VHH binders against Abasic site processing protein HMCES (HMCES). Designs and how they scored, part 21

Target 1, 269 residues: Abasic site processing protein HMCES (HMCES), of Homo sapiens (Human) (q96fz2)
Amino acid sequence: CGRTSCHLPRDVLTRACAYQDRRGQQRLPEWRDPDKYCPSYNKSPQSNSPVLLSRLHFEKDADSSERIIAPMRWGLVPSWFKESDPSKLQFNTTNCRSDTVMEKRSFKVPLGKGRRCVVLADGFYEWQRCQGTNQRQPYFIYFPQIKTEKSGSIGAADSPENWEKVWDNWRLLTMAGIFDCWEPPEGGDVLYSYTIITVDSCKGLSDIHHRMPAILDGEEAVSKWLDFGEVSTQEALKLIHPTENITFHAVSSVVNNSRNNTPECLAPV

## First folded at step 1 (VHH)

Design od3 (framework vhh_ozoralizumab_d1)
Fold by ESMFold2-Fast, scan of step 1:
Structure od3 (fold): chain B 269 residues (1-269), chain A 119 residues (1-119)
Amino acid sequence: as target 1 above (269 residues)
Amino acid sequence: EVQLVESGGGLVQPGGSLRLSCAASGFTFSDYYMYWVRQAPGKGLEWVSEISSSGSTIKYPDSVKGRFTISRDNAKNTLYLQMNSLRPEDTAVYYCARELYSGYPFDYRGQGTLVTVSS
């Protein structure tokens, strides 16, 4: 996964993340650094995206089932990185292959510290190579959405006007991530950064691209991935696999330029 | 701090030639597929050429095939586009782009270089 949409206003995004803690209490995740959240239809690596993580990462005695939402830099900077400039790190930390995650020190170390997060997005983009040409067709890929009175039916055939109404009660895509904390050697704020775990593509997406993000489908999977206080690394990694519960539609080439940040980026063509 | 700096554009007569360069910095150039894309005035982006990290795989759309040649110098972190038999419809801002991993979108980081083909 190399490009996402996460455009919901902060309050709408927060409500979309409503959850139940271990005691069955209905909760909203608590924000850290909410001012760093920048909604966008076209998020690329090095930009900040909202992630969910356990409150226990910030409070020693917190209930590990309680959730924080925080913006983090896309592109994991390992805690052991000694340079003063994170941009000197290779771009290869945008994604983390599921098959080698325990072999790579950059990912194994934070994973061993329980630094699992859930990366939030409206959906992600992939570029399909077209037969007979070398042009690529972009697609917006997202969870199937429930039909509501407000949004009507959702799909590739929906008009642009109807498409704009779907964001109320949108089911956010929840991708398995690993994060790390980097302290600048010369002082300054701790940098929180993440990578998205990738798996082989499911059958439904194989015609678009051969890889996909590891999607956590449903609250049980999300809860287990986040709860590093009760769920071991080995058990959490069992959640990392392709999913078929996904849908998509073709979008215009306007999304290709990461500087474009408009609803046209994800509108059906 | 990924930077792509295009150069070599200019005004040329139909049938003429130009060579574009792209100086890359802030990443390991030899690990990435590289692209040339262009945008004509008032139109969308059009893919022009593709080259693999080693230079062994090169692709073009029919609109430029046989006229344009992409190449790279990994030791100098530089991408090139040799444009021959230029036509008025080749008039555009040309951008150097880097592929994100596993066939993901190209990143447009450069300011572009303007090519004008006019009689």
Scores: ipSAE 0.000, ipTM 0.137, lowest interface PAE 16.8, mean pLDDT 83
Fold by OpenDDE, second read of step 2:
Structure od3 (fold): chain B 269 residues (1-269), chain A 119 residues (1-119)
Amino acid sequence: as target 1 above (269 residues)
Amino acid sequence: EVQLVESGGGLVQPGGSLRLSCAASGFTFSDYYMYWVRQAPGKGLEWVSEISSSGSTIKYPDSVKGRFTISRDNAKNTLYLQMNSLRPEDTAVYYCARELYSGYPFDYRGQGTLVTVSS
């Protein structure tokens, strides 16, 4: 996974992240560093994206089932990294393979500390190789969105007004991530950064790409992944597997340019 | 496995009537918007009727409005299309279709049933 969409306004995004804590109380995640949130139809590595994480990471003795939402840098910078510039990392930390997560120090260490997060997105992009050509067809991949009686009739998505309604009820893609905290050697703000765990693609996506993000499907999966206070690493890792509960459509080549940030990026062709 | 099986098509004279049925299985039928769509020879797929999950919302294009009536029986997992005052231009293969995703209509449809309106 090298490209995502996360374009919802902050308030809409927050509401979309409504959850119940372990006591059954309905809650909204509290924002940390909301000013770092930059909505975009075209998110690339090194950009900031919102993730969910347990409140316990920030507050001692907090209920670990409570959630915080925070923009973090895509591309995990390990805490032990001693260079002044994260771009000097010689290995790719955009993704973490599920099969080698425990083998790589950069991922194993933060995971062992309970630094699990849920990366939020409208969906992610993947490019299918075209047979016989060097051309690649991009696809937008996301959770199935069930039409409600409020969402309108066929074609409703073609009008801007209807489009907004669609996004108001959009089920966000929830991807399993690992984050770490890096303190720059020269001082400054602590950098929070994340990697997306990847797995082999489900059968439905296999023709598009052989790998996919580890998707946490459902509130229980999300809660367990986040709750490092109650859920062990071993138990959490059981949640990491391919899911068939995904849909996709072909999009235009507009998304190929990471600078393009328009609805056209994820629009069906 | 999601299955949609259409029935009720046939040959009818102009001005005649037909009732189509669609038997749904393999999914929670009552949770989905359902559609009838048709494809005439040499033409693209045309939407001809929409019904919400509860049946509370129904829509028709102008081409069939007042002539066609969509209904559903969620207890029987069945979709219906009553077609009255049929015209030659209504000749097509009619499909029952589910809207799986908002903005992605007709991902699942049956094999269709042929309706021929001819004198």
Scores: ipSAE 0.028, ipTM 0.367, lowest interface PAE 5.2, mean pLDDT 91

Design od4 (framework vhh_ozoralizumab_d1)
Fold by ESMFold2-Fast, scan of step 1:
Structure od4 (fold): chain B 269 residues (1-269), chain A 119 residues (1-119)
Amino acid sequence: as target 1 above (269 residues)
Amino acid sequence: EVQLVESGGGLVQPGGSLRLSCAASGFTFSDYYMYWVRQAPGKGLEWVSEISSSGSTIKYPDSVKGRFTISRDNAKNTLYLQMNSLRPEDTAVYYCAKDSYWGTPFDYRGQGTLVTVSS
């Protein structure tokens, strides 16, 4: 997974993340650095994306089931990195393979510290190789959405105008991530950065791409992944597997250029 | 991990020729489409050429078609750009490029090599 959409305005995104804590209390996640959130239809590695993480990471004695939402850099910079410029990291940490996550020091160490997060997106993009041609077909991949009277009909056949109506009740894609905290050696703000865990593609996506992000399907899975105060690393890793509960549609080549940031990037073609 | 190192740039007279090379490492070169892109002084990035992973499909914009030839040596992990009949408007920093992810347009580039075409 190397490209996502996360375009919702901050207030809409926050409401889309409504949840219940361990006591059954209805809550909205509390923001950290909200001004660093930049909505976009076309987010690439090194940009900031919103993630959910446990409040206990920031406040001693906080209820570990309460959630913070914060923008983090896509592309994990390990806490041990000694260079002054994170972009000079020799390793690509945009994704983390589920089968080797416990063998790679860049991921094993933050996992041991409970640094699990849920990466939020409208959906993600993948490019299907077309045999015998130079063309690659991009697809927008997302959770199945509920058809409602307000949202109208949704699906691959829906026009761009109809897509604008669905965002008020959009079910955000929730991907399993690992984050770390890096302190610049010459001073400055702590950098929070993340990687997306990847698994083998499910049968429904196998014709598009051979890998997919580890999707946490439903609030129980999201809660267990985030709650590092009650759920061990070993238990949390049992949530990491391919899922079939996804849908997709073809989109135009406009999305190919990461500088294009318009609704046309995810509109059905 | 991924490295692209360009070489072969320099000063040439109009009508002259240069061959650029790009040494690739840190990825399976034979699996990737490769590109040459350029940036003239004070201008934006311009796509110059494209070659498929096997070398069977090659594309150029009209501005260089018939003058430039892209090629690759998968055994040596090397990309080439043969530039003939050079013009002053070809003056630019030339970058070797690949897609970082499947289908993304030439988003990973090397440090570049300067080509100056003047008398």
Scores: ipSAE 0.000, ipTM 0.105, lowest interface PAE 19.3, mean pLDDT 85

Design od5 (framework vhh_ozoralizumab_d1)
Fold by ESMFold2-Fast, scan of step 1:
Structure od5 (fold): chain B 269 residues (1-269), chain A 119 residues (1-119)
Amino acid sequence: as target 1 above (269 residues)
Amino acid sequence: EVQLVESGGGLVQPGGSLRLSCAASGFTFSDYYMYWVRQAPGKGLEWVSEISSSGSTIKYPDSVKGRFTISRDNAKNTLYLQMNSLRPEDTAVYYCARYSDLTPYFDYRGQGTLVTVSS
């Protein structure tokens, strides 16, 4: 997974993340550094994306089931990294393979500290290799969205083909991530950065790409992944597997250039 | 295998009429909302008509309301678009599209049929 969309305005995104804590109390996640959140239809590695993580990471006596939402850098910078410039990290830490996560120090160490997060997106993009051509077909991949009694209607007769209101109730894609905290050697603020765990593609996606992000399908999976105070690393890793509960559609080549940030990146073609 | 095959496009003069057809196969046609959508040269995709699975609910944007009529024949698995009083602005590739039962998007559309309105 190397490209995502996360374009919702901050207030819409926050409401989409409503949850219940361990005591059954309804809550919204509390923001850290909300001004660093930059909505985009076309997010690439090294940009910031919103993640959910346990409040216990920031407050020693906090309920580990309570959630913080924070923008983090995509591309994990290990806590032990000793160079002054994070961009000089020679290893690609955009994704972390599920089958080797416990073998690679960059991921094993933060995972052992309970540094699990849920990476939020509208969905992600993949490029299908087409036989007989050098070009690849991009696809936007996302959770099936809820259908209601008005399922199939795109709105009022005079509405343009923008489907803007669909985003008010959009079910965000929730991907399993690992984060780490890096302190600059010259001083300054702690850098929080993450990687997305990847698994083999499900049957439904195998013709598009051979890998997919580890998707946490539903609140029970999300809660267990985040709750490092009650759920051990070993138990949490049981949540990491392919899911068939995913859908997709082909999109135009507009998305290929990461500088393009328009609704056309998501539009079906 | 889901397939949607459009036909009926062509060159027509302003004020003329055309009827588009879409042959659907590989799914239970009568279970789905169907749409006609179009893409004009250098423009984005625009929906032009909506019809419910039974045909009881039909909607149009103001740009085509009163000029276009969508209909369906569930026994023949066919979708139609009757286009009257055509304008140069109606020049586009017209696609038959199935509304997804899982997402707020079209999950299938045909290869399209070109409609050119020109003198």
Scores: ipSAE 0.000, ipTM 0.167, lowest interface PAE 15.9, mean pLDDT 85

Design od6 (from od1 with D99G Y100P P101E G103Y F105L; framework vhh_ozoralizumab_d1)
Fold by OpenDDE, second read of step 2:
Structure od6 (fold): chain B 269 residues (1-269), chain A 118 residues (1-118)
Amino acid sequence: as target 1 above (269 residues)
Amino acid sequence: EVQLVESGGGLVQPGGSLRLSCAASGFTFSDYYMYWVRQAPGKGLEWVSEISSSGSTIKYPDSVKGRFTISRDNAKNTLYLQMNSLRPEDTAVYYCARGPEYYSLDYRGQGTLVTVSS
């Protein structure tokens, strides 16, 4: 996974992340660093994206079932990294393979510390290799959505107002991630960054791409993944597997350019 | 288990009419947009009609607009497609389908063959 969409306004995104804590209380996640949230139809590594994480990471003795939402850098920067520039990392941390997560220090260490997060997106993009050509067809991949008379068509929003309505009830893609905290050697703000765990693709996506993000399907899966206070690493890792509960459609080549940030990126062709 | 079973296909002459039916089961039919799609020999899947959960919103591509009419009976869990003024180019296997959009269908029936020929 090297490209996602996360374009919802902050308030809409927050509402979409409504949850129940372990006491059954309905809650909205509290924001940390909301100013770092930059909505985009075309999110690439090194950009900031919103993730969910347990409140316990920030507050001692907090209820670990409570959730915080925070923009983090895509591309995990390990806490032990001693260079002043994260771009000097010699290995790619955009993704973490589920089968080797415990073999790589960069991911094992933060995971062992309970630094699990849920990466939020409208969906993600993958490119299918076209047989016989050097051309790749991009696809937007996301949770199946229930179309209602109120929601309208995803692709036919002729006005901003209509578009907002379509996305008001959008089920966000929830991907399993690992995050870490890096303190720059020269001082400054602590950098929070994340990697997306990947698995082999489900049968439905196998023709498009052989790998897919580990998707946490449903509130229970999301809650267990986040709640590092109550759910062990071993138990959490059981949640990491391919899911067939995914849909996709072909999109235009507009998304190929990471600078393009328009609805055309995810519109069906 | 979700099931969609189409019926009503057959051989018809150009200018003729057919009515297709789709029996739905295994899900709350009234909650879903439903679609008719078709696949002609050697061609890809083509969307031919959309109907909202209540039936209040209906859409057609230009290729069938004015000739085809989609309807539904939620009490009977049945989807219909009235096809009038049939043309040879309408020859295809017709599928009843469920999905959020015509380009993202999650279930479809086995299909029913419609052949328009003189």
Scores: ipSAE 0.036, ipTM 0.397, lowest interface PAE 3.6, mean pLDDT 91
Fold by ESMFold2-Fast, scan of step 1:
Structure od6 (fold): chain B 269 residues (1-269), chain A 118 residues (1-118)
Amino acid sequence: as target 1 above (269 residues)
Amino acid sequence: EVQLVESGGGLVQPGGSLRLSCAASGFTFSDYYMYWVRQAPGKGLEWVSEISSSGSTIKYPDSVKGRFTISRDNAKNTLYLQMNSLRPEDTAVYYCARGPEYYSLDYRGQGTLVTVSS
């Protein structure tokens, strides 16, 4: 997972994240740094993306089941990084393999601090290798979406007009992430940054790509991943596995250039 | 300074074999997943193989499965690719690489050219 879409306007995104806390109260996540949220059809590493995390990370006595939504940098900068420029980090932290997460200091330290987050996206992109090395077909991969006018889910066979109207009730993709907090040695604002945990692809995606993000399918999984006050690292890691509840369609090569930020990036071809 | 230095490329006839080596330095080699990726003339990068830090988990795409074998020697900080039954379409520059995923590489060597031709 190295490219996503997260284009919803802030208010629509917030409503899409409605949830219930441990007491059964319906809530919307509270924003931190909302002005840093930059909607885009084509988000790459080092850009900011919205994540959900427990309010307890920011307020000592907060209910750990209450959620904050905050933009974070994609590409985890470990708290122990001692250079002044995060771009000088000598290893790529865009992804964290589930099979190495407890072996790597960059990830096991923030996990030990409960720094789990849920990375939000409309969906993510992958490039299928065809017959030749340079013949890659991009796909947009996302949760099955319910059609409000007719029973069933939206798919590639649906008209472009139907695709334009689905965003009102879009089910956001919820990916398991780990974040860390880095204080610049020369002073300045604390940098919050994250990585997306990756797993083996499910059967349904195996013809497109052999790896996929760890997707948290449903509110119970999301709640347990976020609630570091009640759910231990060991218990939370049981949520990390391939999921079959995913769909996709082919998109045009417009998405290949990360500077292109239009609906054409995710439209079915 | 992280360095990955490939060797072992050359010209072979179709059906022939080559063994590539990659000497790693500047990091704890035994802590990292390693990859072989290749780039044919005028084409993009193609994943060829991956191997876990211990060597217990190995994967190949169908294009090379049964013909190529990845291995590593953690005591020598060396990655290997044994290539058998080579085909003209295997002609490419082969790179040794490190990263969390083969599509999110943080280091790649300068490459070694493999040409399969009569």
Scores: ipSAE 0.355, ipTM 0.749, lowest interface PAE 4.0, mean pLDDT 89

Design od7 (framework vhh_ozoralizumab_d1)
Fold by ESMFold2-Fast, scan of step 1:
Structure od7 (fold): chain B 269 residues (1-269), chain A 119 residues (1-119)
Amino acid sequence: as target 1 above (269 residues)
Amino acid sequence: EVQLVESGGGLVQPGGSLRLSCAASGFTFSDYYMYWVRQAPGKGLEWVSEISSSGSTIKYPDSVKGRFTISRDNAKNTLYLQMNSLRPEDTAVYYCAKTYDYGSLFQHRGQGTLVTVSS
């Protein structure tokens, strides 16, 4: 997973993340650095994306079931990185393979510290290789959606005009991530950055791409992944597997250029 | 400020009927799909019914299809659920909701109304 959409205005995104804590109290996640959130239909690695993480990461003795929402850099910079410029990191940390996560120092160390997060998106993009041509067909991949407002539900065959009215009640894609905290050697603000855990594609996506993000389907899975105070690394990793609860539709080549940031990027064709 | 106020719950014998109402305010009711969802003791939330903004599209899960009827009065900003042939398994707190999914339901559901189906 190397391209996402996360375009909702901050207030709509916050409402879409309403949740219930361990005590049964209904809550909205509390923002950190909300000014760093940059909505986009076409987010690439090294840009910031909103993630959910446990409040316990920021406050000693906080209830580990309470959630913070914060923008983080896509592309994990390990805490041990010694150069002053994170872009100088010699290896790609955009994604982390589920099968080798406990073998790679860059991921094993933050995971051992409970640095689990849920990466939020409208959905993600993948490019299908077309037989006998250099052309690739992009697809927008997202959770099945429920009916909202007078525009009705979203479907692969829906006209582009119907898409403009569905966002108020959109079910956000919730992907399992690992984050780390890097302190610049020369001083400055701590950098929070994340990687998305990947798994083998489910049957439904196998014709589009051979890998998919580890999707946390539902509030129980999201809650257990985030709650590093009560859920061990070993138990949390049991949540990491392919899901069939996903849908998609073909989109235009407008999305191919990461500089294009318009609704046309995810509109059905 | 979105407000939803449910009423009409109570104790009823198996095979009986109840009519639930939901008074909506703080938003343009006629522009939104509306939902009934329920939570039985010790269980999760279950979607019970949905109705489109105009009332022309209505859906139910198999568990209540043929027994429950959702309707709306856009002039009065009111949502209704007519429940017939009630079963002990229908015992739950019933909520009126403007949105239905895991993350959004809690923000837009009302306080709920208790329906108990028992002898």
Scores: ipSAE 0.000, ipTM 0.099, lowest interface PAE 21.6, mean pLDDT 84

Design od8 (from od1 with Y100Q P101F G103S S104G F105Y; framework vhh_ozoralizumab_d1)
Fold by ESMFold2-Fast, scan of step 1:
Structure od8 (fold): chain B 269 residues (1-269), chain A 118 residues (1-118)
Amino acid sequence: as target 1 above (269 residues)
Amino acid sequence: EVQLVESGGGLVQPGGSLRLSCAASGFTFSDYYMYWVRQAPGKGLEWVSEISSSGSTIKYPDSVKGRFTISRDNAKNTLYLQMNSLRPEDTAVYYCARDQFYSGYDYRGQGTLVTVSS
């Protein structure tokens, strides 16, 4: 997974992340650095994306089931990185393979510290290789959406008013991530950055791409992945597997250029 | 079929002790937070204790803290509540509850009555 859409305005995104803590209290995640959130239909590595993480990462003795939402840089910069410019990192840390996560120091160390996060998106994009041509067909991949008379469907949206109805009750894609904290050697603000864990594609996606992000399907999986105060690394990794609860549709080549940031990027062709 | 069967309730004098048990079946017990909740006569439901799936995180309200101890045996699919220094105010039907969704309670048991009186 190398391209996502996360375009909801901050207030809509926050409401879409409503949750209950372990005692049943209804909550909205509390923002950290909300001004760094930049909605986009076409988010690439090195841009910031919103993630959920446990409040316990920021507050000693906090309830580990309470959630913070924060923008983090996509592309994990390990805490041990010694150069002044994180863009000079030689390794591609956009994704982390589930089968080698405990072997790679860049991921094993933050995972051992409980630095698990849930990466939020409207959905993600993948490019299908077409035989007999160098052209690839992009697809937008997302959770099945509950269809109501009020909300409409993505395939039926043909006007700006109809598109607003689609997003009001959109179920955000929740992907398992690992984050780390890097302190610039010359001083400055701590950089929070993340990687998305990847698994083998499910049967439904195998014709599009051979890998997929590790999707956390439902609040139970999301809560257990985030709760590093109670759920060990070993137990959390049991949540990392392919899911069949996913849907997709073909989109136009407009999405290919990461500079394009319009609704056309995810509209069905 | 999810089943929770509470036992161990009874009549006890003030200052006495009692141990409640809950036998769980029909689900993977070791994957769930578990709770003890109670309902006193004529009152609403009151949360009494919680324990994480691994048993490492335990919480109590001030009303029972220091007197009650929750524990679990994942190998036996059993939840326990050790109640010490019992007071008349502890008189209630006690229910074993499974975490519903990590964020709610599922009271499938019949409860066990605890009466504290002389």
Scores: ipSAE 0.000, ipTM 0.127, lowest interface PAE 17.7, mean pLDDT 84

Design oe1 (framework vhh_ozoralizumab_d1)
Fold by ESMFold2-Fast, scan of step 1:
Structure oe1 (fold): chain B 269 residues (1-269), chain A 118 residues (1-118)
Amino acid sequence: as target 1 above (269 residues)
Amino acid sequence: EVQLVESGGGLVQPGGSLRLSCAASGFTFSSYAMYWVRQAPGKGLEWVSEISSKGGSTKYPDSVKGRFTISRDNAKNTLYLQMNSLRPEDTAVYYCARKYYSGSFDYRGQGTLVTVSS
């Protein structure tokens, strides 16, 4: 997974993340650095994307079931990184393979600290290789949506106003992530950055791409992944597996250029 | 909402000392590098000091190096600037500031006036 859409306005995104804490209290996640959130139909690595994480990461005695929403850099910069420029990191940390996560120091260390997050997106993009050509067919991949009149479905012939109604009740894709905190050696803000855990594709996606993000399907899985105060690393890793609960449609080549940021990027072709 | 409230400014004679404080609220103070910047009458903003999120690193321009010391108390969400050997050219409104990751100062307080004069 190397491209996502996360275009909802901040208030719509926040409401889409409504949840209950361990005590049954209804809550919206509290924002950190909301000004860093930049909605886009076409997010690439090194850009910021919103993630959910436990309040306990920020407040010593907080209820670990309470959630913060924060923009983080896509592309994990390990806390031990000694260079001054994160772009100098010599290996790709956009994704983290589930099968080697406990073997790679860059991921094992923050995972041992409970630095689990849920990466939010409208959906993600993958490029299917076409036999006999070097052309790739892009697909937009997302959770099945509950259908209401003009909601939960996207059609190529639908008006922009019909698409606005779809997003009011959109079920966000919730991907398992690991984050780390890096303090620049030359000073500056602590950098929060994340990686998306990947697994083998489910049967439904195998013809599009051989890997998929580890999707946390439903509030129980999301809560357990985030709650590092009550759920051990070993127990949390049991949540990491392929899911068949996804849908997709082909999109136009407009999405290929990461600078294109329009609804056409995810419209069915 | 993010708030930064400076205090401790006043009138001091050349060679004197002054300690500025900044009370931060509405964000996770310990996760951000913090800054002091100043603006003398009729001039632009001048960076005065920088401290890393955990207090391990500090930086100063040559104009104040050796005279000013930045420090922080993350348990109290408070930033400090100890100013020694003050000079008339240090006269300015001093602001507590935080940078957005992109490098812009995204938050500043209302400022506290420091006047160095006989």
Scores: ipSAE 0.000, ipTM 0.209, lowest interface PAE 16.8, mean pLDDT 85

